# Designs tried in a protein design chat: VH-VL binders against q8ixk2r445to577. Part 212

Target 1, 133 residues: q8ixk2r445to577
Amino acid sequence: FFGMLQNKGLTDYCFDYNPPDENQIVGHQVILYLCHGMGQNQFFEYTSQKEIRYNTHQPEGCIAVEAGMDTLIMHLCEETAPENQKFILQEDGSLFHEQSKKCVQAARKESSDSFVPLLRDCTNSDHQKWFFK

## First folded at step 10 (VH-VL)

Design y88 (framework fv_axatilimab)
Fold by ESMFold2-Fast, scan of step 10:
Structure y88 (fold): chain C 133 residues (1-133), chain A 123 residues (1-123), chain B 107 residues (1-107)
Amino acid sequence: as target 1 above (133 residues)
Amino acid sequence: EVTLKESGPALVKPTQTLTLTCTFSGFSLSTRGVGVGWIRQPPGKALEWLANIYWNDDKYYNPSLKNRLTISKDTSKNQVVLTMTNMDPVDTATYYCARLTYYGSGRYGMDVWGQGTMVTVSS
Amino acid sequence: DIQMTQSPSSLSASVGDRVTITCLASQSISRYLAWYQQKPGKAPKLLIYAASRLQSGVPSRFSGSGSGTDYTLTISSLQPEDFATYYCQQSYSTPYTFGGGTKVEIK
């Protein structure tokens, strides 16, 4: 699967990656932003190795969760996907992060009106359900 | 100054449960990006990683130890506790706790270590 | 599990010598590698993190390099206080694994 990765509960929001420095794609947080239907910074690919790839830049970026963190960040893709970059997209739409055993949830960023995907205990909430559009 | 200190029994009998406490000062486990890990070293052998716990209560265990390990924290007491069940003479080692400091892009280093506590497993 | 192989297992060198220790991972670890120094009877001390970044307070004679599966720790001019065993450690995948250690003895 590929396209815009949209939240079922937060229905107007999609995964979005727009780093403040175009020359450095690694280490910045993935955000949620209003779905615009134009691809670009909202275009992701779910691979057979359970990666969520961001292919708009070279080198290719892969979403990862740093150990001990709950935020999704951009890493460089590897030939063999590391455990921190593996997400199981389940039949119910949950994105299960294998290494932490938590689910990706749409959540409000502290001290902000913006939204971000965060790792949370799996609860079967619509805010934890994702689909490609 | 950051310090960590291990405490627990010096002698454990086979089949018993080992409980070790790491008491620390100079930092808080409520601080984003901080964790505490446990490492052991049998006499004359290499270091072996056991478990990590982080500020957000994320826990990681060495799967080779067959779920014998439990790690927990008490943030208000500045303590991390490791339990290891069904002790065996081959578990005789010096046990260390260490602070995990985040350096970006998922890369942690164990930048400050306790002095270590020797645990002997013998009848 | 990712296996970390260090070479040599031991070496002897004179003060002022350049010392090189290598660490080979059984698979690519994308620079998720740290180097530690352990003196007899003491806890390990972090020297290098992220393969090449020097920990604060560590003398500049220590340096790390490498990528993929192959990593190196270099001591540019060995000092008497550098007698120790050195360990590499990967944190790319659990379980986090250490190399077997390299014992550096000063002649």
Scores: ipSAE 0.029, ipTM 0.673, lowest interface PAE 6.9, mean pLDDT 87

Design y89 (framework fv_axatilimab)
Fold by ESMFold2-Fast, scan of step 10:
Structure y89 (fold): chain C 133 residues (1-133), chain A 123 residues (1-123), chain B 107 residues (1-107)
Amino acid sequence: as target 1 above (133 residues)
Amino acid sequence: EVTLKESGPALVKPTQTLTLTCTFSGFSLSTRGVGVGWIRQPPGKALEWLANIYWNDDKYYNPSLKNRLTISKDTSKNQVVLTMTNMDPVDTATYYCARLTYYGSGRYYFDYWGQGTMVTVSS
Amino acid sequence: DIQMTQSPSSLSASVGDRVTITCLASQSISRYLAWYQQKPGKAPKLLIYAASSLQSGVPSRFSGSGSGTDYTLTISSLQPEDFATYYCQQSYSTPYTFGGGTKVEIK
């Protein structure tokens, strides 16, 4: 499946990837923004390898979390998904990051009124529940 | 005009709980875009961030110390309180509180600091 | 955690010298970096925010530059009041982390 990856608790917000420098697609943080249904910046694909892929074109971007971090960063997709790029989308809507054993939560970015997806201890909060639309 | 001052015990015994108060003037934690954080510095060592609290009561903790730390604010008294449980000699440090201000660049920065309070953990 | 490495750990300089201090992040921090000055027995003071923006009231001889993982603080003409320890700090990801400091001493 692919589509807009929307938060259940922060209902109007979706995963969004819109770096300032579009020539450098990798290395920037994934954000949350009002769901608009336009363009590729909010369209993601959940794959059979448990990846969350950005767009459908080369180079393919895959969301990753680096060791010790809680932010979701865009990396290059690989032929075999590395552990830091694997997220289990569970039946209850939780998005579980296997390597860290934490859940993706919609959270206010500490530096602003902006929202970002962050790794947090799994709490069954609606802010940790996601669905494609 | 903007001032912050830390207060609390100078000496704490191992296993005890440390409570530090930051009293400030020249700004309010009811103002959007401000916060207060705590940073410590062991003698001769690097600065270590502990916790932040923001005008909207959002709280962030250093994960390595999260289970030991609690940060709270009393907006009417212009105070922020940090509590750290189970003190150990390695927690001996100068503890600072500092104001966090949104600078419009997408991030908060520590623009004013208290003088620091030395806390020694010893039996 | 993001590791911040400062170099050198200390340097000796004379008034009028150009001083350069480097800060290396273990991963890209997208210019979310501050520089602080700390004099003995005193609290740190913010000099530079967002890698290159000069804090109000800080002399123009201080400047910051860099991107990605590599950042630099430059003092174009060292003054007597500039002998201090300087620290970099990243706010890209929690926990916020500081460099080990660079002590600028009288030659």
Scores: ipSAE 0.000, ipTM 0.505, lowest interface PAE 18.5, mean pLDDT 85

Design y9 (framework fv_axatilimab)
Fold by ESMFold2-Fast, scan of step 10:
Structure y9 (fold): chain C 133 residues (1-133), chain A 123 residues (1-123), chain B 107 residues (1-107)
Amino acid sequence: as target 1 above (133 residues)
Amino acid sequence: EVTLKESGPALVKPTQTLTLTCTFSGFSLSTRGVGVGWIRQPPGKALEWLANIYWNDDKYYNPSLKNRLTISKDTSKNQVVLTMTNMDPVDTATYYCARLTYYGSGRYGMDVWGQGTMVTVSS
Amino acid sequence: DIQMTQSPSSLSASVGDRVTITCLASQSISRYLAWYQQKPGKAPKLLIYAASSLQSGVPSRFSGSGSGTDYTLTISSLQPEDFATYYCQQSYSYPYTFGGGTKVEIK
């Protein structure tokens, strides 16, 4: 699967990565933003190795859970995917992070009217359901 | 002032389980981005990371020791506990706990350490 | 696991010397690197985080640099209190790993 990774609950919002330096993609938070339908910084690939890749730049970026945080950040893709970069996209649309046993949820960023994907205890909420468009 | 202090037995017999407690003050494990890690150092050798626990109860273990290690926290008591099963003389080391401080963009540092507690494993 | 190779294992230096310690990662760690100082009988002390950021309270004679796989800790003018063992540590992926240490001794 590949495309724009959209939320079922926040129906207009997609995974979005806009690094401060176009040539340095590592270490910054993945956000949610209004789906623009043009791919670009909202285009991701879900691989058979359970990675969510941002492959518009070299070297390839892979979404990782920020250790000790509930946020998703961009990391370099590794030859052997580490556990913090593995997500199971389940048939019900849940995006399950294997290492933490938590699910990716669309959530409001504190002190802001913006949204981010955060790890939360798994529920049956539409805010935890994702699909590629 | 931020302080951490390790406590536990100074002497452990082979095959026994070691339980170490890290008691801290000056910060809370309910604070977003904060964690506590355990590190050990055998006499005259390098530092070896054992486990981390964070404010959100995320836990990470050294894979070479994962089947022997359990880390837990009691936020209300300001304590983190590390348990290590099946102790062997090779596990003789000074055990440290340290605060994990988040500096942004995924980068952590162990900015304050306990004084360490020496654990000797012998019969 | 990411292996951290630290060199040299030991060095002898005099007060006022410029000392450089190197740390080589087995793969790129994107500046997820910290440096620690350990004096005999004491716990380690954080000197540098994120490869080049000086921890509050650490003297400015300490500096870190590097990227990718290659990192260095520099002490621009060695002081008597700097004789210690220095460790690099990566936090790019779990398990966290430390270098073997560099002991800075009096010449």
Scores: ipSAE 0.271, ipTM 0.795, lowest interface PAE 3.8, mean pLDDT 89

Design y90 (framework fv_axatilimab)
Fold by ESMFold2-Fast, scan of step 10:
Structure y90 (fold): chain C 133 residues (1-133), chain A 123 residues (1-123), chain B 107 residues (1-107)
Amino acid sequence: as target 1 above (133 residues)
Amino acid sequence: EVTLKESGPALVKPTQTLTLTCTFSGFSLSTRGVGVGWIRQPPGKALEWLANIYWNDDKYYNPSLKNRLTISKDTSKNQVVLTMTNMDPVDTATYYCARLTYYGSGRYGFDYWGQGTMVTVSS
Amino acid sequence: DIQMTQSPSSLSASVGDRVTITCLASQSISRYLAWYQQKPGKAPKLLIYAASSLQSGVPSRFSGSGSGTDYTLTISSLQPEDFATYYCQQSYSTPYTFGGGTKVEIK
């Protein structure tokens, strides 16, 4: 699968990656932003290796969740995907981070008007359901 | 001032279970971005990472030892406990606990270490 | 697992020397690297985090550099208290892995 990764509960919002420096795409947080339908910074690919790849710029980035954190950040893709970069997109639309055994949820950033995907205990909430457009 | 101190038995027999306690002061394991890890060092050898536990109770284990390791915390007592089953003479090492601090953009470091406790596995 | 290879395994140096220790990762670790100093019979001490950031309280003669797979720790003017074993450590992926260590000995 590939396209814009949209939230079922926060209906108008998509995964979005807008690094402050095009030459340094690693280490910054993935956000949620209004879906614009044009790909670009909202275009992601779900691979057979269970990666969520950001292919818009070079080098290719892969979304990861680091130990002890609940935010999704951009890493460099590896020849063999490390465990922190593996997400299982389940048939019910949940995005399960295998290493932590938690699910990706659309959430409001603390004290902010912004939204971000965060790792939370798995529930059947629409805010934890994702699909490619 | 941040301090950590390991405690546990100095001698363990083969096949027994080792339980080590890390008691700390000067920080809380309820603080976001803070964790405590366990690292060991056999005599004259390099450091080997064993396990981490974080403020949110996330736990990570060295896969080569995962079936033998359990890490837990008691935030109210400022303690982290590591349990290692089926001890073998090859597990003889100095065992350290250390605070793991988040420096931003996903980067961590072990910024304060306990003095270490020597565990000898022998009959 | 990510393998960290340090070179040299040991070196002899004199006070005032510039000492360089290298650390090679088996894959890119995007500057998720720390350096530690360990004196005989003592616990390790954090010197550098995020490849190049000096830990508070560490003398400015210590510096770190590098990116991708290749990282370096430099001591610009070796002092008597710097004779120790130095370790690099990656935190890019679990398991966290340490280099084999570099022992800095008196010449």
Scores: ipSAE 0.193, ipTM 0.760, lowest interface PAE 4.1, mean pLDDT 89

Design y91 (framework fv_axatilimab)
Fold by ESMFold2-Fast, scan of step 10:
Structure y91 (fold): chain C 133 residues (1-133), chain A 123 residues (1-123), chain B 107 residues (1-107)
Amino acid sequence: as target 1 above (133 residues)
Amino acid sequence: EVTLKESGPALVKPTQTLTLTCTFSGFSLSTRGVGVGWIRQPPGKALEWLANIYWNDDKYYNPSLKNRLTISKDTSKNQVVLTMTNMDPVDTATYYCARLTYYGSARYGMDVWGQGTMVTVSS
Amino acid sequence: DIQMTQSPSSLSASVGDRVTITCLASQSISRYLAWYQQKPGKAPKLLIYAASSLQSGVPSRFSGSGSGTDYTLTISSLQPEDFATYYCQQSYSTPYTFGGGTKVEIK
């Protein structure tokens, strides 16, 4: 799969990555933003290695969750994906982070009206259901 | 003030299981972003990371030792417990527990350490 | 696993000297690196986090720099209490590996 990774519950919101510097593709938080259909910062690929890749830059970025955190951040992709970069996209649309045993949920960022994907205990909520558009 | 202290046996026989307890004060493992890790250091050698446990009960293990290690926490008692099975003389080391905190962009450091507890594995 | 190589393994220096210690990662760690100081018989102490940020209470003579795979700890004017072993640690990916250490000894 590839394209915009959209939330079922927060309709019209997609995974979005827009680092402040085009030469700093890693280390920043993945956000949710209105789906715009223009690719670039919203274009992701789900790979056979269970990675969510950001392919608009070279070297390619891969989404990861660091130990003890619930936020998704951009790392460099590696030839063999580390466990913190592996997400299982299930048939019901759940995006399961295998290492933490938690699911990616669309949630409001505490300090603002913006939205971000966060790891939460898995539920059958539409806010935890994702699909490629 | 933040303090951590390791406790457990000073002597362990080969094949036995080691259980170490880290008791801390001045912070809570219910606080978002906080964790406790275990690190060991054989005499005269470098530091080796063993395992981390975090406020949300996320657990991470050194893959070379994963089948031997178990980490758990009791947030109400301010304790973290590390269990290591099938001890061998090569596991002789000073074992430390340390607090983990995050500094912007999830870059963590171990900012407060216990004094360490020496564990000798011999017959 | 990410391998961390420190250079030198030991060095001799005098009070007032500028000391530099390097840490090389086997792959880019995007500044997810901390430096620790360990005195004989004592637990390590955090000096620097995020490659270049000074931990509260640590003297300003300590500084960190670097990016990608190459990182450096600098002590601008060595003091008697700075004779210790220094370790780098990456936190970019588990396992969170330490370098082999650099012992700073009295000349």
Scores: ipSAE 0.008, ipTM 0.638, lowest interface PAE 9.4, mean pLDDT 86

Design y92 (framework fv_axatilimab)
Fold by ESMFold2-Fast, scan of step 10:
Structure y92 (fold): chain C 133 residues (1-133), chain A 123 residues (1-123), chain B 107 residues (1-107)
Amino acid sequence: as target 1 above (133 residues)
Amino acid sequence: EVTLKESGPALVKPTQTLTLTCTFSGFSLSTRGVGVGWIRQPPGKALEWLANIYWNDDKYYNPSLKNRLTISKDTSKNQVVLTMTNMDPVDTATYYCARLTYYGSSRYGMDVWGQGTMVTVSS
Amino acid sequence: DIQMTQSPSSLSASVGDRVTITCLASQSISRYLAWYQQKPGKAPKLLIYAASSLQSGVPSRFSGSGSGTDYTLTISSLQPEDFATYYCQQSYSTPYTFGGGTKVEIK
């Protein structure tokens, strides 16, 4: 699959990666932003290695979660995907992070009105269900 | 000011279990992004990472130590405890605890360390 | 496991010298690298995190650079208090691994 990765519960929000410097793609947090339908910073690919790739820039970025963190950040893609970059997109739309055994949930960023994807215990919430459009 | 201090026995006999406590002040393990790690250094040798525990109770262990390690925290007492089973003379080392701090780039660094506690394993 | 190879294992230098030590990772670590300074009988002190970010309170003569597998710590003008052992450490993948250390000794 490829395209805009949209949330079922927050119906107007998509995965979005907009680093401050387009030539420095590593280490910044993935956010959720209003879906604009134009690809670009909202265009992702789900690969056979269970990666979520950001193909807009070179080198290609792969979403990862660091040990002890619950935020999704951009790493460089590896020839063999490391465990922290592997997500299982399940039949019900859940996005399961293999290394942490947790699910990706659309959530408010701390006390702000901004939204971000965060790792949370897996539930049947629509905020944990994702699909490509 | 942030401080960490290791405590535990200075002498351990082979086959016994080592229990080390890290007591800290100036921060809380309930703070998102914070963790405490354990590192050891045998005399004259390099540093070896042992285990980390994080604010959300996530735990990571060095797999080379073959299920000998257990790490736990007591957030109300500002303590992290490391247990290591089946001690051997090769485990003789200075043991350190250190704070893990999340930086804006989502990277952890060990920014404040305890003074270290020397553990000698001998009969 | 990611292996971290430091070179040299030791070097002799004089006050005022530019000192460079290198760290090679067995695979790309995407700049998840820290440098530590350890003086005899003391705990390590964090100097650099994220390959090139200077820790608060660390003198500006220390700098880090590198990407992929190759990283460097530079001390632009060595001071008497800089004679110590330096270690690199990757936090890209668990287990976290340290280099073997570089001892900077007086000439």
Scores: ipSAE 0.007, ipTM 0.637, lowest interface PAE 8.7, mean pLDDT 87

Design y93 (framework fv_axatilimab)
Fold by ESMFold2-Fast, scan of step 10:
Structure y93 (fold): chain C 133 residues (1-133), chain A 123 residues (1-123), chain B 107 residues (1-107)
Amino acid sequence: as target 1 above (133 residues)
Amino acid sequence: EVTLKESGPALVKPTQTLTLTCTFSGFSLSTRGVGVGWIRQPPGKALEWLANIYWNDDKYYNPSLKNRLTISKDTSKNQVVLTMTNMDPVDTATYYCARITYYGSGRYGMDVWGQGTMVTVSS
Amino acid sequence: DIQMTQSPSSLSASVGDRVTITCLASQSISRYLAWYQQKPGKAPKLLIYAASSLQSGVPSRFSGSGSGTDYTLTISSLQPEDFATYYCQQSYSTPYTFGGGTKVEIK
C-alpha cells in the first residue's frame, strides 16, 4: 500500500511530515493535517517489513516510536526494520505498534487546535482506524 | 539533586525469588519521557541490561530473562520494583537502577545511577 | 541480539595522550549509542548520548563520533582521573546490549 494515510474518524486528516529543514529529515514529529491530495508531505508507503516509509526525500525516512514515548517521529530507514519502526496494519484499519503493544490514534495536540498521531491503548474507536487513499 | 538507591536482600538461595526496590528523589516517574531501568554486573564482567519502565507504564524486558522478570512502579512512593524468579548462582551480581532521560535528538541515556546493591546467590 | 564489540579490551596510556576506543555493532544502530565511564567500585557515569552529544558536566576532552555500525570514543588528553573502564551501549532494539568494556590504565 501507498498514498495518503487517512483517519477514519477525523475524515479530513492525513499523516503529514513537514520538517523545518530539508537537510535534516530525522527527529521531528509526524503530524496530522488536512488532506490536500497532492502527495508531497502526505505521501507514505506501507512495506512488507511493516514500515511506514516517507520516500519523498532521499535517504528515505521511516516512522518510529521511541521507547517510553507516544509520539511518532521520523527516523532513517534501515536495511532491516528495527522493532520501533514496525506497525501492523490490521484488517479493521488499526495500526498496531508491535514493540509497545499500542495503537496509533488521531488525537488533539495538548493545548492546541492541531492534531497528531499518538500511541494509545488499543480501542475500537474510528480515531484508531487508518486507510491509504 | 537527583538520587536513586537500590535495596533488597544481600543473600538469596537458589530457586528463590529476588525482589529489589529502587527508591528515588529529585524527579517524578509521571514526567513524560522519563523512565527507570535495571542493570546488573557480575563480578569482573560487563554490564547487562535487564528491564525498563517508563512514565506511561510501558515495560521492556531483556528477552533472555523475560519469563523471570517483572518490573513495576509506584509513582506516589517514588519507587520501582524488580522481581526475578528462580535465582541461580550465575545471577550473582551487583544490581543497579538508573534514570532514563529522553534527549532532543530522540535518543535515551541513563543519566543518574544508584550506587548498586550486591546480590549473592548461594546455598 | 545486536552484539557490541569493543576494542581494545584494555590499554595503557600516559597522561596527555590521545586515547581512542572503538565500538562495533553487528548491525546498523542509527546512532542509538551511549558511552559510560565506570571507576573501580562505582556505578557507571553517562559521558555521551546519541553517539556524539556530550552529557552536561562531562569534560570537553571526551568526544564521540560514528554512524551505522562503527563508533568511537576519544579522550583528547588523558588525565589521571580518567583511569576507568568504558562501555558502549546500543538502545536501538531490545535487549539494549553493552559492549565488553575497555579498561584504560595510566602507565
Scores: ipSAE 0.053, ipTM 0.706, lowest interface PAE 6.5, mean pLDDT 88

Design y94 (framework fv_axatilimab)
Fold by ESMFold2-Fast, scan of step 10:
Structure y94 (fold): chain C 133 residues (1-133), chain A 123 residues (1-123), chain B 107 residues (1-107)
Amino acid sequence: as target 1 above (133 residues)
Amino acid sequence: EVTLKESGPALVKPTQTLTLTCTFSGFSLSTRGVGVGWIRQPPGKALEWLANIYWNDDKYYNPSLKNRLTISKDTSKNQVVLTMTNMDPVDTATYYCARLYYYGSGRYGMDVWGQGTMVTVSS
Amino acid sequence: DIQMTQSPSSLSASVGDRVTITCLASQSISRYLAWYQQKPGKAPKLLIYAASSLQSGVPSRFSGSGSGTDYTLTISSLQPEDFATYYCQQSYSTPYTFGGGTKVEIK
């Protein structure tokens, strides 16, 4: 799959990556933003290695979860996907992070009105269900 | 002031289980982004990372030792416990616990360490 | 696992010397690298995190640089208290791995 990765519960919001510096994409947090389909920031690829790739920069970025954190950040893609970069997109739309055994949920960013994808205990909430548009 | 201190037996016999406790003060494992890790160092050799536990109870183990290691925390007591099964003389080392501090952008550092506790494994 | 190779394993230097220690990762670690100082009988102390960020309270004579697979720790003017063993450590992926250490000895 390739496209905008949209939330079923927070229906106007999509995965978005807008690094402050175009020459450095690693280490910054993935956010949720109003789905607009314009530009490069909202287009991701789900690979056979269970990666969520950001292909608009070279070398390619892959979404990862840093140990002890619940936020999604951008890492460099590897030839073989490390455990922290593996997300299982299930038939019900849940996005399961294999290493932590948690699911990606659309959540309000602490101390702001912005939204971000965070790891949470898996539930059947529509805020944990994602689809490519 | 942030402090950590290791405690446990100084002598362990081969095949026994080692239990080490890290008691800390000056911070809480309820604080987002904070963790505690265990590192060991055999006499005269390099440092080897063993395991981490974080504020959200996420646990990470060195794969070479994963089947032998268990890490847990008691946030109310400010303690982290490491258990290592089937001890062998090669496991003789100084064992350290350290705070994992998140500096943002996915980077951690072990910013404060305990003094270390020497564990000798012999018959 | 990511292997960290430090060079040299030991060096001899005099007070006032510029000392450079190198750390090579078996794959790119995107600057997820820390440097530690360890004196005999004591616990390691964090000097540098994120490849180049100086830990609070660490003298400015210590600096880190590098990217990809190649990283260096530099001590611009060695002081008596700097004779110690230095370790690099990657936190890009588990297991976290340390270099073999570089012992800085008095000449």
Scores: ipSAE 0.172, ipTM 0.764, lowest interface PAE 5.1, mean pLDDT 88

